VHH binders against AFG2-interacting ribosome maturation factor (airim). Designs and how they scored, part 12

Target 1, 202 residues: AFG2-interacting ribosome maturation factor (airim), of Danio rerio (Zebrafish) (Brachydanio rerio) (q8jhh5)
Amino acid sequence: MPGSALLSLQQELRRGFEALKAAKDTFDGGHAECQELVSSLGNLAPQLKALKQVQISETPLSGFPCLQQRLHYKLSLAVDALLAKLAEKMAALQKVWDAFAQQVFTVVQLYEKNTDALDISVCVSRSAVCPSVSDMLEWLQDADRYYRLQLMQSRLLLQTLTPTDLTSMETAPNRWRSVRSARQEERIADALCQVSIFLETE
Key: E = the ipSAE of ESMFold2; O = the ipSAE of OpenDDE; V2 = 0.75 times the mean of E and O plus 0.25 times the DockQ between their complexes.

## First folded at step 4 (VHH)

Design b20 (framework vhh_nb_b201)
Fold by ESMFold2-Fast, scan of step 4:
Structure b20 (fold): chain B 202 residues (1-202), chain A 125 residues (1-125)
Amino acid sequence: as target 1 above (202 residues)
Amino acid sequence: QVQLQESGGGLVQAGGSLRLSCAASGRTFSSYAMGWYRQAPGKEREFVATISWGGSTYYADSVKGRFTISRDNAKNTVYLQMNSLKPEDTAVYYCAAGSSPEEYFELYPSSYDYWGQGTQVTVSS
């Protein structure tokens, strides 16, 4: 096994998993924050529907002809503010994934560039303190794919959220919860556990 | 790039069985989840089943208990064992490969990166 190629690969793998730790922390927190914002949007949808169904002439406020329009405008502004906050949170998640994806790309390219120099037996060897290179590459790529698709589905959901599509807003909390895969989250947590000693040993 | 080739489709009587195979070829390093979709004439493509690289499976309610998805990673082949076939199972069956989590495939057909050309399954009553 060429020592320098293996050491360089191990260094990039460590950087990859450190980037994964950062991505996991940011996505876990960001998903929770977005869930709260999306729940707020869901709560506004019934209020907008109710306002549409209110006959102003049958309320105590019927003497003011612009009240319904004013209330609708204020609720629409609240929706716009929540959507702006969601877009801001999504942009932050995108940046963290971009950094992680770049690191995964770097380690995969380094491995592929050096495949002729690395014996396959080195790449599949495991120890008590170090998972195999093959396993670690697989885990980083799986996490990269998961977060990329979570972002894609999240952005698609965001695109359906408008003050004029009240049904999409009302169902949004359930759809947002489904974007996160419990199985993939557990796999990422397990991978980070398995590399914990490897990351502490430089 | 991944190329998918299906085989095993055909005509079968209600209550019969068929086994579909899908061979994947290409030089991608990434491990893919594999799945099956079907499309009846005049209808949208609907999800049938998916399997992760590690062997975790997920099925549409309409086929659960009747269909079994499996894979052979050494051959880059995925299989769909279809038992207790019904006339409503008649469709073109498509093999798909994607980088998404397995459960996303049911909700989001766009999660598949590659599709085969399809194989016709006809179940007569």
Scores: ipSAE 0.000, ipTM 0.114, lowest interface PAE 17.5, mean pLDDT 77

Design b21 (from h01b with D109E S110P G111S; framework vhh_nb_b201)
Fold by ESMFold2-Fast, scan of step 4:
Structure b21 (fold): chain B 202 residues (1-202), chain A 126 residues (1-126)
Amino acid sequence: as target 1 above (202 residues)
Amino acid sequence: QVQLQESGGGLVQAGGSLRLSCAASGRTFSSYAMGWYRQAPGKEREFVATISWGGSTYYADSVKGRFTISRDNAKNTVYLQMNSLKPEDTAVYYCAAGSSPEEYFELYEPSSYDYWGQGTQVTVSS
């Protein structure tokens, strides 16, 4: 039937926005958890810098040449542990974005396949309980691109974090905060608010 | 019915490039999602990249930034440009066309694709 194309599309849009809710929850929580881990890395950078600036031969500790090596080792272990936790958090974000992106691709693909059967007036019509198909497709695609970009920028930032690049570690907390866009986060929250009744009316 | 034939595979050194082509015959492929999968010896088939009927693309994380999928509707052909090749990219590469029911389409699931090519071998040395 002609109306069945719209119904199928609406069902896939609902799945897309449920996936977006899951993605938002995971990215919000993951970003906050990564912010704490990155802040810990930033705190370790001054300690590693201080260790390099210590003139051991000019201190009472100059009689213990292995002490500097043991201190460096302990700090390096702490850095490695934090980086491992960050990698684990990034893998979780990647997995959730992959699932969301797949759902967005599915709904866009369904729309493209059925453009001949869908009346354009139906795709742009709005109501109190259902945003337009056109708006919903745009919101899902915008969110997909935003999370993809955030994930890419986050991975690039984390690639700079090594015990040998203390400046990158020290500036990492500020750089991590900048990967989120307040405007885009607000747009996603608004989109989810606008589809809230639509998601409840199965 | 769509028939798919891959070409462009071969032997390259690590860091090199290859361009794979997939020629589609029969019904127009402009109404199908097109994908690339690969299978290394002893491993299951894994997703590489997909391109929708309208040109939207999606890539496996392992190939993002190195591989580019594109399509030429006039030639009924899909391409996979592979740059910065690594030994772990060594596999038989398969072209796939999907016309599965949209509600259950899974990009990473081979059963979501109705038509498959015979594959083309890519070997990356060193």
Scores: ipSAE 0.000, ipTM 0.095, lowest interface PAE 26.4, mean pLDDT 79

Design b27 (from h01b with A33T T50I E102Y; framework vhh_nb_b201)
Fold by ESMFold2-Fast, scan of step 4:
Structure b27 (fold): chain B 202 residues (1-202), chain A 126 residues (1-126)
Amino acid sequence: as target 1 above (202 residues)
Amino acid sequence: QVQLQESGGGLVQAGGSLRLSCAASGRTFSSYTMGWYRQAPGKEREFVAIISWGGSTYYADSVKGRFTISRDNAKNTVYLQMNSLKPEDTAVYYCAAGSSPYEYFELYDSGSYDYWGQGTQVTVSS
């Protein structure tokens, strides 16, 4: 017996959670891939530090002109390659978040437009197979905020990663792990579990 | 498939300048490592300069301070600015591209490059 306004809102909520499923899958995979790239980057930092500490003139390699400069270039090239791959992964995550954020914006705007037509008791009512509209809106907005902040923190981290800042490179793997919140990830997984039957019923 | 076409070669007096351009066709130019090599008459092909997709550069000692390598990813072009040219700089100049940045790229290994241009002649007269 829901009115047309509630049915339209439920349809947009379903689209929002399908977008959330896609965002979660992409962010989970992307974060894992970036973790591996950042770990490789962290491993290059000790190698660059060791190169700076090597007295080439005091080694058997001192007979090779520009050896230290050439070795530095090779390691810097490896850093550049990893940073390129990270930038590409970040661009993919941004695109997926943009699509999800647009769906969240759409459902929130539809709710606000129809606030007068949607009784509060309807918006907070639950069934054994359907969470409340209020809970679903909160979960989508929380996930949107979380992924936005994760992208911002990831970008700030990447801005600190240069061959000239070896300490930032060396600590990058730990800082990358810290971008993901276990609590927020669990909340998103729980929300998707709670809407599973709702998404199957059109 | 990437194709490379060099231009900007010619005859120049010692002490003069030339700017070589290498136009790349293909979808992956911005992720390539790009290099310039040259081959003088009767000599082997030698390394001149390299630029990674991220902008890291390295130069042969014979050209360092005189030549500058740069890239414009929006135009899919790599440049070699050649200043204070000497007769010994006379050679056919080749543009080369590596299909991806290698983590342990062999700087002097021509086998690290997947694509080569046909070359452009630079002649420096005294």
Scores: ipSAE 0.000, ipTM 0.220, lowest interface PAE 12.9, mean pLDDT 78

Design b28 (from h01b with A33V S100T E102L; framework vhh_nb_b201)
Fold by ESMFold2-Fast, scan of step 4:
Structure b28 (fold): chain B 202 residues (1-202), chain A 126 residues (1-126)
Amino acid sequence: as target 1 above (202 residues)
Amino acid sequence: QVQLQESGGGLVQAGGSLRLSCAASGRTFSSYVMGWYRQAPGKEREFVATISWGGSTYYADSVKGRFTISRDNAKNTVYLQMNSLKPEDTAVYYCAAGSTPLEYFELYDSGSYDYWGQGTQVTVSS
């Protein structure tokens, strides 16, 4: 039943799913780390807002020159540090997705190149130790699209995080949580479970 | 090592607008603060506006509401959008960068910035 073209495709599918495992681990951890940084930004926003409402001239501190502006600047430096850390985390996630997307592209190209040798009956065939080629290709492509969308939405959210838009910073923790799809995360976990024996079988 | 190059200056009528750009280049660019200063003939350099890495902005009272500073960290570029220009805005405009975090008062001190561009002339006719 299996030909040389099918064996080559199966080998490349294994590399694709190993890349997916790495991507999932990195995105899971990275999203959690970014959630902590974004929560810190959310905590700074009310402090910056409260500072704008303080009338220093009406307090014992009115004798200290530019105190309100100096305190604002100090909080703004804390915001800058958190935004810089978020940018670094996003760059790391982008690199991992780029590697995964390249593996998915390679698998799809190999499939398309060998379509004449890999007829429909071979591609939909399932066994106790191997999901169908069709199912595996779909799962990799779905994961690729999901992580691409997640990165795009994350970058758009980060673009709204400026010290001049305190409402966006204050709501950022809730918005960051919503970037992840519980349904898509479960589907990826299920796909990795379904290919576990396939990945262990050479 | 950082090099700064301004562009966008020119001659404009009072009430007009200009957008200045400052491109930063060098082996490694990391800057906590980018700013604009201006110098009219016979005067010392005057603070115009500054922006932190995260986008916090600070303006001279003379330009508040008329000028807007912004930055694009991916392009290592800072911009100054100048609206409602007045003859008294006539000066050579300089881009400045700090390689480390500056103290609040250092934002307003030209001597606190590590890197400076060559300047771009802005002339506002009455």
Scores: ipSAE 0.223, ipTM 0.643, lowest interface PAE 3.9, mean pLDDT 84

Design b29 (from h01b with Q1E Q5V A14P G35A E44G F47L V78L K86R Q121L; framework vhh_vobarilizumab_d1)
Fold by ESMFold2-Fast, scan of step 4:
Structure b29 (fold): chain B 202 residues (1-202), chain A 126 residues (1-126)
Amino acid sequence: as target 1 above (202 residues)
Amino acid sequence: EVQLVESGGGLVQPGGSLRLSCAASGRTFSSYAMAWYRQAPGKGRELVATISWGGSTYYADSVKGRFTISRDNAKNTLYLQMNSLRPEDTAVYYCAAGSSPEEYFELYDSGSYDYWGQGTLVTVSS
């Protein structure tokens, strides 16, 4: 019975780490893409601020009706396009995390259901090709919490990005970079390294 | 990649109202600026109104206050609500989609928009 429970749990752990590999790849790429989009938004903010300070009635351009409105609209179109792309990237990251979180939930539920059937010595045992069940569960749960927090912080930041709040747009690139934790990113990379052989064995 | 299909055109009396719809197929509608252009018989094509993904709008002076452009990104549909219609509003109305905000300075140039509908005729006559 214990052997059967352990084998089922190991299968779900493998699926969990496969989902983690997919999530890490997508989040790494997505964060970099969003950083570029947010950087572009930060560059547009000073241009919009400068336009607001132009006194068309006192410039040589005062003879061109609606020129300031047209220039403002052009910059606003660029802002809106970047915000739309950011929203699209965030939606893609959310779907990948949802899939990963669901798999983590599945493996945790299986472990809890079989807690009485699993010998504690089995849960802490390690081999040359397999980390302990306890360590693997902890790594998956830590990664799940980290990506959830990253998504929440990214969404809150995105919600502050409006064409009317140019200061938030100007500071957004620095705020976006701070959403990632170098320590947590390293921990996830290390966990994936430690389970590499485990993922290739039955 | 993107196909645009207009509907809602027809014959109306001066002072009447019409609502035009433009259904967009394709997976990129939400990232495009959308526009309504019109072409009257014997005239060139002119911009009526434009709307960005975020809802920023521009209207030609001839329609400002009478026409309202709007979009429903969930339904991939663009609308033009036309009120207080005049005989000079008689034209074929075209839906257009553009992916490049950088070409706003040539807003009245059809080359600023990558995709166009076939048009829908609006006739304002007693």
Scores: ipSAE 0.000, ipTM 0.182, lowest interface PAE 15.3, mean pLDDT 78

Design b30 (framework vhh_7uia_1)
Fold by ESMFold2-Fast, scan of step 4:
Structure b30 (fold): chain B 202 residues (1-202), chain A 127 residues (1-127)
Amino acid sequence: as target 1 above (202 residues)
Amino acid sequence: QLQLVETGGGLVKPGGSLRLSCVVSGRTFSSYAMAWVRQAPGKELEWVSSISWSGGSTYYEDSVKGRFTISTDNAKNTLYLQMSSLKPEDTAVYYCAAGSSPEEYFELYDSGSYDYWGQGTQVTVSS
């Protein structure tokens, strides 16, 4: 029934939404895992603050300064380990978004290349089992922009996390929770729901 | 503010290679998406390639895929375009462009999304 250009576009749209499903799963899981790591950093910050205050209040003796230095060193190693794990999680999120963004770019280019062959009535037409091409392109582009922004905000937040800025570490759990948009998450979930039957057909 | 300076243009024979460089100054380089955009004599601006602000994603116009490679050196605040298997059709002034907006309408492959532009460097492919 459909023309060859429409079938090719529908195949790329399916790949785009499969990439979106992978991106959503990775971002949902990654955000939760990072929340745990960031919470651990938040817990270490008060311990580092307390250690510094004890060191300031004490008259230095050869035994006590050495013990404080060892404790500070061990806590700093724990912070560095958590930051390294966060960097690994960010790299995984970046990789999945890169793949998704590339698929969105590919389907948009294919659509633009075939605009003359694709009747506008075909692009806005929808059925009970298949959203319109226009709707699907908009949903993929919206999700791409959202995850790109999410990565930027997450990266900027992580760049503020240093062992020397304990207030930033202590407030990090609350800042990390704010990186996700409930509205955009719901929009992505809705889009995936609306294309579910379309994705089940080859 | 941001300043972009392109270098590396020149005359090259068909099938040859050339590397363009763009030195960025004024802000942290990694905060910007970067692009190469070209303009052939008497033609409109044509987007060629983009690299995301993280440097992890690269995008290419279909006619240059497999022949051109975009890359960055964040330590040097420099954007590169490695061009190989050059064709007469690649003859154009090549512009370095940067986009700072994380706005929802920003598109990596749309030249109109880029806010900062260099002065351009001429690439001529002829025998």
Scores: ipSAE 0.000, ipTM 0.197, lowest interface PAE 16.3, mean pLDDT 78

## First folded at step 5 (VHH; framework vhh_nb_b201)

Design c01 (from b03 with S100L; at its last look DockQ between E and O 0.55; V2 from the best seeds 0.00; counts 0 for: pae O 4.7 > 2)
Fold by OpenDDE, look of step 5:
Structure c01 (fold): chain B 202 residues (1-202), chain A 126 residues (1-126)
Amino acid sequence: as target 1 above (202 residues)
Amino acid sequence: QVQLQESGGGLVQAGGSLRLSCAASGRTFSSYYMGWYRQAPGKEREFVATISWGGSTYYADSVKGRFTISRDNAKNTVYLQMNSLKPEDTAVYYCAAGSLPEEYFELYDSGSYDYWGQGTQVTVSS
């Protein structure tokens, strides 16, 4: 009865944290990949600026028709390609996190359905090997909120990047780094550490 | 394989405007560069304008400031708005689509495009 509800909840919590571990790893890797792409984008911006400042018609290269325009377009295509890749990666990360969010939702729903069967004392009870249900729920929800925000902010940042806004492109690498919170991510890592024994036990 | 169909050509007086459309078949329109070329009688085909999958646009010097290329991915259509038309703009206008990687694309090289329309005649009278 109450024991059964608790066991079911713990099982779903285990699934939640396993999902969190996987999602976190994917996010970390994907974000790092995006950082490289954004860095590349940042490097193209100065090139485009330099090209705009150069009057090729006044250089030894004046014999090449439309060279400046051709080069500019080439760089612009490179920008477009990077933006497309970034968009794809972000979409993939979104899917991963949506799956995690769904698991968190499932756990929360299960808890809510069993609120009458679960004594508060049981939900806040903890041991050296098992965090409390209350804490674990909080940790999952906190992680969900954090990464939702991260994804949203990251996507928003990318949406501001256009081939014509070179200043935005130039500053994009730093802005991308600033989206993540080391403090929040450490909290998530700590939570995962605290549930490590719990996850290892059936 | 992509099929392209141009429309909107016709006779217009100098100083007038015309809007060309090019409808593309297929489901991957958004992945293509779209371009316009033109060929006047007795002359070689020449680049007019191009728009990338990301929306970057570029124009031949002869049409810059007068022509505008745009695309609607939802309609699989690329447009060429031609303003301030001149008799020198008289030509058959061709729509083109390309999917080459960025590193292989050349702005003025017709070989950068894989598919071509049948063309639409634009005549500008003096």
Scores: ipSAE 0.021, ipTM 0.402, lowest interface PAE 4.7, mean pLDDT 88
Fold by ESMFold2, look of step 5:
Structure c01 (fold): chain B 202 residues (1-202), chain A 126 residues (1-126)
Amino acid sequence: as target 1 above (202 residues)
Amino acid sequence: QVQLQESGGGLVQAGGSLRLSCAASGRTFSSYYMGWYRQAPGKEREFVATISWGGSTYYADSVKGRFTISRDNAKNTVYLQMNSLKPEDTAVYYCAAGSLPEEYFELYDSGSYDYWGQGTQVTVSS
């Protein structure tokens, strides 16, 4: 059926970019929420360090070691709670990426199945209102790769966050900011801008 | 709702050892602290040991060095290894779990824990 393959591909491309837009919104919000949690961990580290520096043999308070141990335990509960919330946020981001990645896989699979029916000149054609099929496929694949790497880097960073390594907690807020690439975020925003009319016209 | 089931209690000679286990089931929390309390006849429930999700521990002075609390988060199970047992350790041992924010956690307040087991009897004879 002439033109059927292109229409099917365009429909899946629209779904792919709709999923990309949703994924970007979720990742932007999730990154900000995790930043808040990671900053809270960073604030706990100085308190734990101060507890570590206290010398009991130099104080007249015989009960102070018990207070130190009790406070350390309570602070460890606060660390546990923050780490649990971070794990929940990461699981939610993983689910969003899984859905987006599936859409990208579907579009690429459809394109590959129909390469014999699609004219190469049609696939590279572009207009003022519709980017080429080749460009749109590239943008979806690049975004999928970027989010996959972002999730991997985020998980690796969070694995370093442990109550036994206070330096990891102190440095985490700055390291969390570096998980996202400004350049890659701009490319995704530009791609969404360039497909905006395509998404509107069906 | 979390359900706690203790096991491993029994009769033991002074100087001996026992290992208590407490399995948590139902809708478990991902970052709950767990602990052991004990109650001898005619006495108030007494704190024994507690362990955070991350593995931080705290012990009552009366058991420090003799008892070890540990947990297996994959199995949602907490253990209490009791060594060098004394007749004064005779009590019903209760497993407890809670997930309250740390500001509400008070070591000697049973209200810091939301869920309690049925208890297991430990009797140490001389």
Scores: ipSAE 0.408, ipTM 0.780, lowest interface PAE 2.3, mean pLDDT 83
ESMFold2 (binder alone), look of step 5: mean pLDDT 82; pTM 0.840

Design c02 (from b03 with S100T; at its last look DockQ between E and O 0.52; V2 from the best seeds 0.00; counts 0 for: pae O 4.6 > 2)
Fold by ESMFold2, look of step 5:
Structure c02 (fold): chain B 202 residues (1-202), chain A 126 residues (1-126)
Amino acid sequence: as target 1 above (202 residues)
Amino acid sequence: QVQLQESGGGLVQAGGSLRLSCAASGRTFSSYYMGWYRQAPGKEREFVATISWGGSTYYADSVKGRFTISRDNAKNTVYLQMNSLKPEDTAVYYCAAGSTPEEYFELYDSGSYDYWGQGTQVTVSS
């Protein structure tokens, strides 16, 4: 009983940390790709402002106002394309987090189902090559909480981005850079390092 | 693949109004700029109006002030409200959509749009 339950839990923990490793890789890359897109939005904002200023201050003449209005429309298409790419990246990150969160849920449910068969002393036992069950569960739950909050904060920031609020577009690159927590990223990297031998054994 | 279906065409007296609708179906996660073109008998197809995914609009001079383009992104539908209609507005009206602006995008070039509807007839009588 206890041996079977522990082996099943350890198997699910391995799947959980493999999912965490994949999630970290995807979030690192996705955040970097979104940073590029947000920086491009920041670069378009001054151009849109300049076109609006010219239209306001110019005495209309046949032909020239049409060209400026056409350029404004083309720039608005560029903004839309960047926002659409950002939305696609966020949807991809949501899918990766959904998969990881499901694995964490599965591991926690398996642990709770087998609490009677898994004594606390067994769950807190550790070796040089295998962290305790308690530590590994805690690390997965902490990472799940962090990515949930990161995803939520990213979506809230992107919801402020609109071609009608040029200041929001100009400041977005700095705000995007601040969405990640260096401390939390280090904790996840440390956890993955500490489980590396555990993941290699089965 | 995106499929476009226009509706709302018909006969109307000069000075009257019509509202055209164009529903897009299929792949829905890409940004679409959408527009209207028209073609009268014996004439070349001409630009009428366009709207970006974010709601920015642009109109041909011949319809500015009389036509209003709008969209409902939740329904993937674009509308063309046509007021103060003139006999010169008689044409087949085509809905068009493009998902991503290309570096060579040109507003009056039909090649800048990826998808086209079958058209709806608008006839304005005197």
Scores: ipSAE 0.342, ipTM 0.751, lowest interface PAE 2.8, mean pLDDT 82
Fold by OpenDDE, look of step 5:
Structure c02 (fold): chain B 202 residues (1-202), chain A 126 residues (1-126)
Amino acid sequence: as target 1 above (202 residues)
Amino acid sequence: QVQLQESGGGLVQAGGSLRLSCAASGRTFSSYYMGWYRQAPGKEREFVATISWGGSTYYADSVKGRFTISRDNAKNTVYLQMNSLKPEDTAVYYCAAGSTPEEYFELYDSGSYDYWGQGTQVTVSS
């Protein structure tokens, strides 16, 4: 019955938005953590540049064997450590997104399977307490696209970070901040606000 | 445990080029420093080059400017591009994997590497 299909769909939509809430919180926190790591990385770049410009052999420190190489190595280790941590964080964020994406996929599939049973008028119907099925589907899909894009862009940015490209490293903090879209995130937040009553209704 | 397998060795004329590959088994390739060592007949094993996880590279003075070490983490492979080869480069070349050395000098210490390949022969003729 059409009513049964609608109820099932609404249930999956609830799960979708719960997943979205969780994913959003994790993403926001994780991205912020990555920002700190990238900032640290950005701070190492000037140090490495400075080291390259210094001729240790011409300084009072010339008596220390391979001092320049040793210092370079230590800084490089720090860079590697930060990159590794960034990679780990990104992997974790990817998992969160994958879970959310799977839920969105499930909701969409359920909708598609029930298109014959669901009247268009029903799908676009909304109330003060419940958004329309159409809008909710759109919101979930939009969120999915946003996170997918964010993760891809973030990964791409990190791939550009190499120990040999200090300029890229130095500019990375600003580039990282630029990956996120405040507008899109606000839209997602608005969607979550609009479904808040719906989520609380059993 | 990581298994390493070298390939790409052979006979080459002086001034020629050769590219060595080392394939690593396991899932943790990216966590290792990868290095190349070589041993000529009657000589001790010597450091050639190493590459960190992040891509930092270090070379022996004898090969600097001629050899390039690189890695592909997606393929679990480390490479040694050898250009301008000399007869004195003739040796068995070994791939090595190890945890991150704490000090710079440890990069040149074979004891800092935990896993070794069987080696591949490189012969440079005059």
Scores: ipSAE 0.451, ipTM 0.777, lowest interface PAE 0.9, mean pLDDT 91
ESMFold2 (binder alone), look of step 5: mean pLDDT 80; pTM 0.824
ESMFold2, look of step 8: ipSAE 0.305; ipTM 0.730
ESMFold2 (binder alone), look of step 8: mean pLDDT 80; pTM 0.827
OpenDDE, look of step 8: ipSAE 0.025; ipTM 0.377

